VHH binders against Phenylalanine--tRNA ligase, chloroplastic/mitochondrial. Designs and how they scored, part 3

Target 1, 376 residues: Phenylalanine--tRNA ligase, chloroplastic/mitochondrial, of Arabidopsis thaliana (Mouse-ear cress) (q94k73)
Amino acid sequence: AVDIGGVAIARNDVVREDDPTNNVPDSIFSKLGMQLHRRDKHPIGILKNAIYDYFDSNYSNKFEKFEDLSPIVTTKQNFDDVLVPADHVSRSLNDTYYVDSQTVLRCHTSAHQAELLRKGHSRFLVTGDVYRRDSIDSTHYPVFHQMEGFCVFSPEDWNGSGKDSTLYAAEDLKKCLEGLARHLFGSVEMRWVDTYFPFTNPSFELEIYFKEDWLEVLGCGVTEQVILKQSGLENNVAWAFGLGLERLAMVLFDIPDIRFFWSSDERFTSQFGKGELGVKFKPYSKYPPCYKDISFWISDLFTENNFCEVVRGIAGDLVEEVKLIDQFTNKKKGLTSHCYRIVFRSMERSLTDEEVNDLQSKVRDEVQKKLNVELR

## First folded at step 4 (VHH; framework vhh_lunsekimig_d3)

Design g24 (from g01 with E105D)
Fold by ESMFold2-Fast, scan of step 4:
Structure g24 (fold): chain B 376 residues (1-376), chain A 121 residues (1-121)
Amino acid sequence: as target 1 above (376 residues)
Amino acid sequence: EVQLVESGGGVVQPGGSLRLSCAASGFTFSSYALYWYRQAAGIERELIASISSGGNTNYVDSVKGRFTISRDNSENTMYLQMNSLRAEDTGLYYCAAPGYSEGWDTYFDYWGQGTLVTVSS
């Protein structure tokens, strides 16, 4: 059993072999309750604490912190309440971990905004683990951590400003988040990029010029009025932001691979013992990669995310990257072939040819069985 | 399933023009920001142009004033009009859409196969 928010959650509550919708493997269940964001000497916890310090210092401790909300949410919370379109691909079993047809492992912390607004909270930060069926490379992992902020305004907040409510909220949001970026990165060039999120309008991304490249720090926007209306706040305006903690921690601490966040190796963990920003990860060992290619005719069950799930299920953290290297369509037969390169490399030791060949053999067998593809 | 299919590439002389198309299916096209990327030999794949769901556009400096991105929501198609083409514009052009636009993460999850543009005399 895993303790989440004071509630014990058993394996059979999450890994439901008797439910046709369930796609949660034991490897994902093992990540529940690990609470990396609540560990003061882990890079994710260190970064979360630094962001909390910004809000505590600059907003007089007015933001409530929620860092132990359950990642097991309803599809209503995860999709409908944040205006994700009914046909959006993220609702697919290919992209999201489903416990059952109405229950998912949250793919974002925005899943809690309507709940918290209905409970009367108006200024809050939500931090926690989020889950996605995803590709495999140095920056993608099926579990990572997000922080979300939310701030509600009343007419008396903007009536004296000479601005309409949306402009007032947008300018307050940008000022707040520029301050956060300066707190984390120092004096850097910043730019705002227009974008789209289904639950905000207007929507923005904040980018900073850091180490000779533009880095996306966070997404944000003015909350869609329909969300506020559904939460009893029709006469209010609000802003929201969210950020991925792993992406920022990798840049701030010079961590080259997302798998390191899940390492128990003392050569990694000991580097963060002071619990402070400003630590730069120092590589301790370099081990050689091993490349294995696999080609097959795809099926209706095939997606790259489903293929990566098969690879992760077999190799765990021994797989560093999966990339599509060739695609071919035989129009005469109506069949499409994909060729993937799987890069095997451990962060802790050298892999033997025998071990890698065994893993590749298991991948070849399992992909045929689970995804109904034909090897070529 | 989300699919992006590029077309319109070819061989042109310097100063020539090409119009690339990206036909999309499997998602609510009008709800998404869409992107054109370019992959040239020896150079990392780079973002050339973007268009938001609301129609706002952005361009890299090297193509600004020469390239125009547009979208037709009724046809589920995005375009890149390329004028005054230069030798350095040679490369594979990919259209992309974020597979993950719910929540706060935006990264390119869905890619087309690419269409080759060659600018040579």
Scores: ipSAE 0.173, ipTM 0.508, lowest interface PAE 2.5, mean pLDDT 88

Design g25 (from g01 with W104F)
Fold by ESMFold2-Fast, scan of step 4:
Structure g25 (fold): chain B 376 residues (1-376), chain A 121 residues (1-121)
Amino acid sequence: as target 1 above (376 residues)
Amino acid sequence: EVQLVESGGGVVQPGGSLRLSCAASGFTFSSYALYWYRQAAGIERELIASISSGGNTNYVDSVKGRFTISRDNSENTMYLQMNSLRAEDTGLYYCAAPGYSEGFETYFDYWGQGTLVTVSS
């Protein structure tokens, strides 16, 4: 059982082999309740604490912190309440972990916005683990951590500002987040990029110029009015932002692979004992990679996310990367073939050829059974 | 970067035909479901047709039997063949592909700029 918010959650509450909608494997269940963001000497917890320090110092401790809300939410909370379109890929079993037809592992901390607003909260930060069936590479993992901020304004806040409510909220948001970026990265060049998110209008991404590349730090915007109206806040305006903690922590701490965040190896964990942002990860070892290619004709059940799920289910953290290296379409038969390279490498030990061959054999068997693909 | 570019819109008489194209780049086209949306004056954007990575298609009732969505994975292009066009089919047609923001760590859709279809008279 895992303890989340004081509630014990058993394996069979989440891994429902008797439910046709359930697609949660034991490997994902094993990540529930780990609370990396609440560990003061873990990179994710260190980064969360640094962001909280920014809000406490610049907003007089006015933001409430929610960091132990259950990641098991309703589809209404995860999708409908944040205006995700009914046809959106994120609602698919290919992209989201479903406990049952009405219950998911949250894809984002935005799943809690409506709940917190209905309970009367108006300025808050939500931090926690989020779950997505995702690609496999150095920056993508099916479990990661997101922080979201939300701030509601009343007419008294923008009356006399000379600005309409939307412009007031957008400018306040940009000033707040530019300050946050400077707090984390120092004096860096910044730019705002216009974008689209279903639950904000206007929507923006903040990018910083860091180590000779533009880095996306966060997404944000002015909250869609229909969300506020549903909570009785039709005369108000609000802003929201979200950010991925792993992405930022990898840059700030110079961590080369997202799998390190889940390492219990003392060679990794001991480097963060002071709980400070100024630490740069020092490599302690490098083990050889093993490359295996697999080719197959794709089917209606095939998505790259489903294929990566099969690979992770078999190899766990022994797989470093899955990359599409070739594709071919036979127009006469209407069939498309994909060729993937699977890179096996552990952060902690050398892998034997026998072990890797066994893993690859299991991947070949399982992909045919689960995804109804035909090997080439 | 992901780009979607629509083409093939124009002016047509009722009962006529048009074929829209959506050229895609910057992602693994064959791995994603793809969508055609329509936005008419005074009406919010609606999904009119979809095609899965495996080629399964769905249509809104008003276009079923008249429109055909298809994809060419070798050319990274999606099509919408529109037959028996009606005045109510007038609007901006957008192709869309699912996306993900790494900064926000949230889902969104990539959209093209739209192509205008006008069914006049």
Scores: ipSAE 0.018, ipTM 0.439, lowest interface PAE 5.5, mean pLDDT 87

Design g26 (from g01 with W104Y)
Fold by ESMFold2-Fast, scan of step 4:
Structure g26 (fold): chain B 376 residues (1-376), chain A 121 residues (1-121)
Amino acid sequence: as target 1 above (376 residues)
Amino acid sequence: EVQLVESGGGVVQPGGSLRLSCAASGFTFSSYALYWYRQAAGIERELIASISSGGNTNYVDSVKGRFTISRDNSENTMYLQMNSLRAEDTGLYYCAAPGYSEGYETYFDYWGQGTLVTVSS
């Protein structure tokens, strides 16, 4: 059992072998309750503390912090309450971990917005682990950490500003987040980019010019009025933002691979012992990669996310990257073949050819069984 | 499922023209900003052109005045008109849309498979 916010969660509450919708493996269950964002000497916790320092210093401690809310949420919280369309790809079993047909491991911390608003909270930060079935490379991992911010305004806040409520909220949001970016990265050039999110309108990305390139820091926007109306706030406006802590921590600490955040190796963990921003990760021994290619005719059950899920389930953190290297369509038969390169490499030791061959053999077997593909 | 499918690539002589198309499905096309990226051999993928949901366009300096990005919301299609093509324009051209599947994360971008453009004499 794992304890999250005072609630004991048993394995069989999450890994439901008797439920056809359940797609949560034991490897994902093992990540529940790890609370990396609440560890003062872990880079994710250090970054979270630095962001909290910004809000505490610049907003007079007005933002409530929620960092131990359960990552096990309803589909209503995760999708419906944030206006994700019924046919949206994120609702798919290919993209989201389902405990059962009504319960998921949260894909985003936005899953808590409506509930917190209904409880009377109007200015808050939510930080926690989020889960998605995703690709495998140096920046993608099925568990990562987000921080969401939310701020509600009343008519008294924008009355006399000469601006409509949406413009007032958008401008306040941009100034707040420009200040946050300066707090984390120093004096940097910034730009705002138009984008789309189902639960905000207008929607924006903040980019900074950092190390001679434009870096996306966060997404944000003015909250859709339907969300506020559902919480009894139809006369209010609000802004929201979300950011991925791993993405920012990798840049700030020069961490080259997202797998490091889950390492218990003292060569990694000891580098962050002071609990301070500004530490640059110092690489230790680099071990050689082993490349294995796999080719197969895809099926209707095949998605790259489901393939990566099979690879992760077998190899864990011993897989560094999965990359599509070739596609071939046999027009006469109407069949498409994919060829993937799997890069095996540990952060802690050299892998033997025997170990890698065993992992690859298991991948070949499981892909055929679970995704109904034909190897070639 | 979100799908972006590029077409229109091919072999063309220097100074020639090509029109690339990106057919989109599985999302509300008119609400999205959309991008064209180019990947030349041995070079990282670079953003060459973008178009916002409102129709505002941006281009990398090397293609300004030669390339035109446009969109047809009624056909769920984005275009890249390429004129005065140079050998340096050779590469795989990718259509992309910003990630949105889990809210505010943008690093889960949606990509097409790419279409090859070869400019050779």
Scores: ipSAE 0.016, ipTM 0.292, lowest interface PAE 6.5, mean pLDDT 86

Design g27 (from g01 with T106V Y107H)
Fold by ESMFold2-Fast, scan of step 4:
Structure g27 (fold): chain B 376 residues (1-376), chain A 121 residues (1-121)
Amino acid sequence: as target 1 above (376 residues)
Amino acid sequence: EVQLVESGGGVVQPGGSLRLSCAASGFTFSSYALYWYRQAAGIERELIASISSGGNTNYVDSVKGRFTISRDNSENTMYLQMNSLRAEDTGLYYCAAPGYSEGWEVHFDYWGQGTLVTVSS
């Protein structure tokens, strides 16, 4: 059992072998309740604390903090309440971990916005672990951490400002987040990029010029009125922002691979013992990669995300990257073949040829069994 | 298969008007926000107008007051009414719909092929 938000969650509550919709493996269940964002000596917790310090200092402690909400949410919370279209790819079993047909592991902390608004909260930060079936490389991992901010305004706030409610909220949002970026990165060049998120309009990305490149820091926007209306707030306007903590922590601490956040190796963990933002990760010895290629004819059950799930389920953090290196269609048979390169490498030790061959053999067997592909 | 098809482009004199259409198929049109992008020769694509699933609109300053975005959910079609056209409005016009997002990061999966608008004498 793991403790999530004061509630004991047993394996059989999440890994449901008797439910045809369930696609949560034990490897994902093992990540529930780890709460890296609540560890003061972990890079994710250090970054969360630095952001909280910004809001406490610049907004008079007016933002409520929710960092222990359950990541087990309804499909209504995760999709419908944030205006994700009914036919959107993120609703697929290929992209989201389903506990059952009505219950998922949250894909984003936005899943809590409507719930908190209905409970009467109007200014809040939500921080927590989020889950996605995703590709495998140095910046993608099936569990990562997000922080969301939300701020509701009443007519009294924008009346007399000379601005309509949407413009008032957008300008307040940009000022707030420019201050946050300066707090985290110092004096850097910034730019706003117009974009799209289903639950905000207008929508923006904040980019900073950092180490000779433009880096996206966060997404944000003015909340869609439908969301506010559903919570009885049709006479109000609100802004929201969200950011991925791993993305920013990797840049701020010079961490080269997302797998490091899950490391218990003292060579990594000891570097963050002061709990301060100014630490730069110092690499220890790199271990050699081992490359293994796999080719197969795809089936109706095949997606790259499902293939990556098979690889992760077998190799865990011993797989560094999965990359499509070739695609071929046999027009006579109407069949398509994919060739993937799997890069095996540990952050902690050299892998033996025997153990890599054993992992590859298991991947070959499991991909045929679970995805009905035919090996070439 | 999702498809977006633009039409209504052409050659028009300065001060003239054009109405662009974006016909959509293969998805639940009424559930998606939709976008018009513009690309002039040698310039990166820019977002010029958006319309949410709820009907809220947004415009870049250079077209505000001259262009109007609208949608007809019964016809699965989005429109861009372009008035008081200027030489600077010349370019390829693309409609777009979001395919997926990674957290608060957006990726456009569905793009039309573009329709050419030329403002000249």
Scores: ipSAE 0.106, ipTM 0.444, lowest interface PAE 2.7, mean pLDDT 88

Design g29 (from g01 with G103S)
Fold by ESMFold2-Fast, scan of step 4:
Structure g29 (fold): chain B 376 residues (1-376), chain A 121 residues (1-121)
Amino acid sequence: as target 1 above (376 residues)
Amino acid sequence: EVQLVESGGGVVQPGGSLRLSCAASGFTFSSYALYWYRQAAGIERELIASISSGGNTNYVDSVKGRFTISRDNSENTMYLQMNSLRAEDTGLYYCAAPGYSESWETYFDYWGQGTLVTVSS
């Protein structure tokens, strides 16, 4: 049983072997309740605390903090309420962990926006673990942490400003988030990039010039009116932002691989004992990678996410990267072949040839069985 | 950078045909499902057709049997063959591919700029 928001969640509440929709493995269940963002001496918790310090100091504790909401949510919360189209790929079992046909492990903290607005909250930060069936590389992991902020304005807030409600909200948003970026990164050059998100209009990304490159810090925008209307806020406007804590922590702390956040190795954990920003991760070793290639003709069951789930299910954190290295289409037969390179590397030790060969053998067997691909 | 470029729109008489193309770059085209959306004046944007990485297709009821979505993985191009066009098919047609924001850590779609299809009354 794991404790989530004071509620005990049993394995069989999440890993539903009796439910045909369920695709949650025990390895994902083991991550529930770990609360990395609530640990003061973990890089994720340190970063969350630094962001909270910014809002406390610059907004006089006006933002409520929700960091212990359940990651088990309805499909309505996770998709419908944030305007994800009905046939969007993210709703697929290939992309999202389903507990049952109406219940998922949240893909984003946006899943809580409508509920918090309905309860009368108007300025808040939501932080927590989020779950996705995803690619495998140094910056992608099936469990990571997101923070989102939301701020609602009433007509009295923008009346007399000389601005329409959308412009008022957008300018307030940009000022707030420029301050946050300065708080975390110091005096840096910044730029706003126009973009598209289904739940905001206009939509922006904030980039900073850091270590000789432009880095995306966060996405944000003015909330779509249909979302506010659903919560009884038709005469209001709001802004929202979201950011990935791992992405920013890797840059701020010089952490080279996302798998480190889940390490219990004291060579890693001891480096963050002060609970402060400004720590730069010191590598303790570079273990050699082992490359294994696999080629096959793809099938209707094949997606890269499903292939990565097979690899991750077998190798766990011993797989560092899965990369498509070649593609061939036979136009006469209408068949497409993919060749992937699997990079095996531990963060803690050298891997033996015997164990890597065993892992690769199991991957070859399982991918044929589960994805109906034909090996080449 | 992910880029989607639509072409093939134009003016056509009722009962006519058009073939739309969507040229894609910046991602592994063969690995992703792809979509055609339509936005008509006064109508909410709607998903018209989709094609999975494995070639499975879905259509909204109003176009089923008249429209055919297809893909050419070697050319990184998706097509929409539109037959027996009706006045109500008039609108902006958008190519879309699933996207993910590393900055927000959330899902979105990459969109083309749209191509206008006008079926004369």
Scores: ipSAE 0.248, ipTM 0.609, lowest interface PAE 2.9, mean pLDDT 88

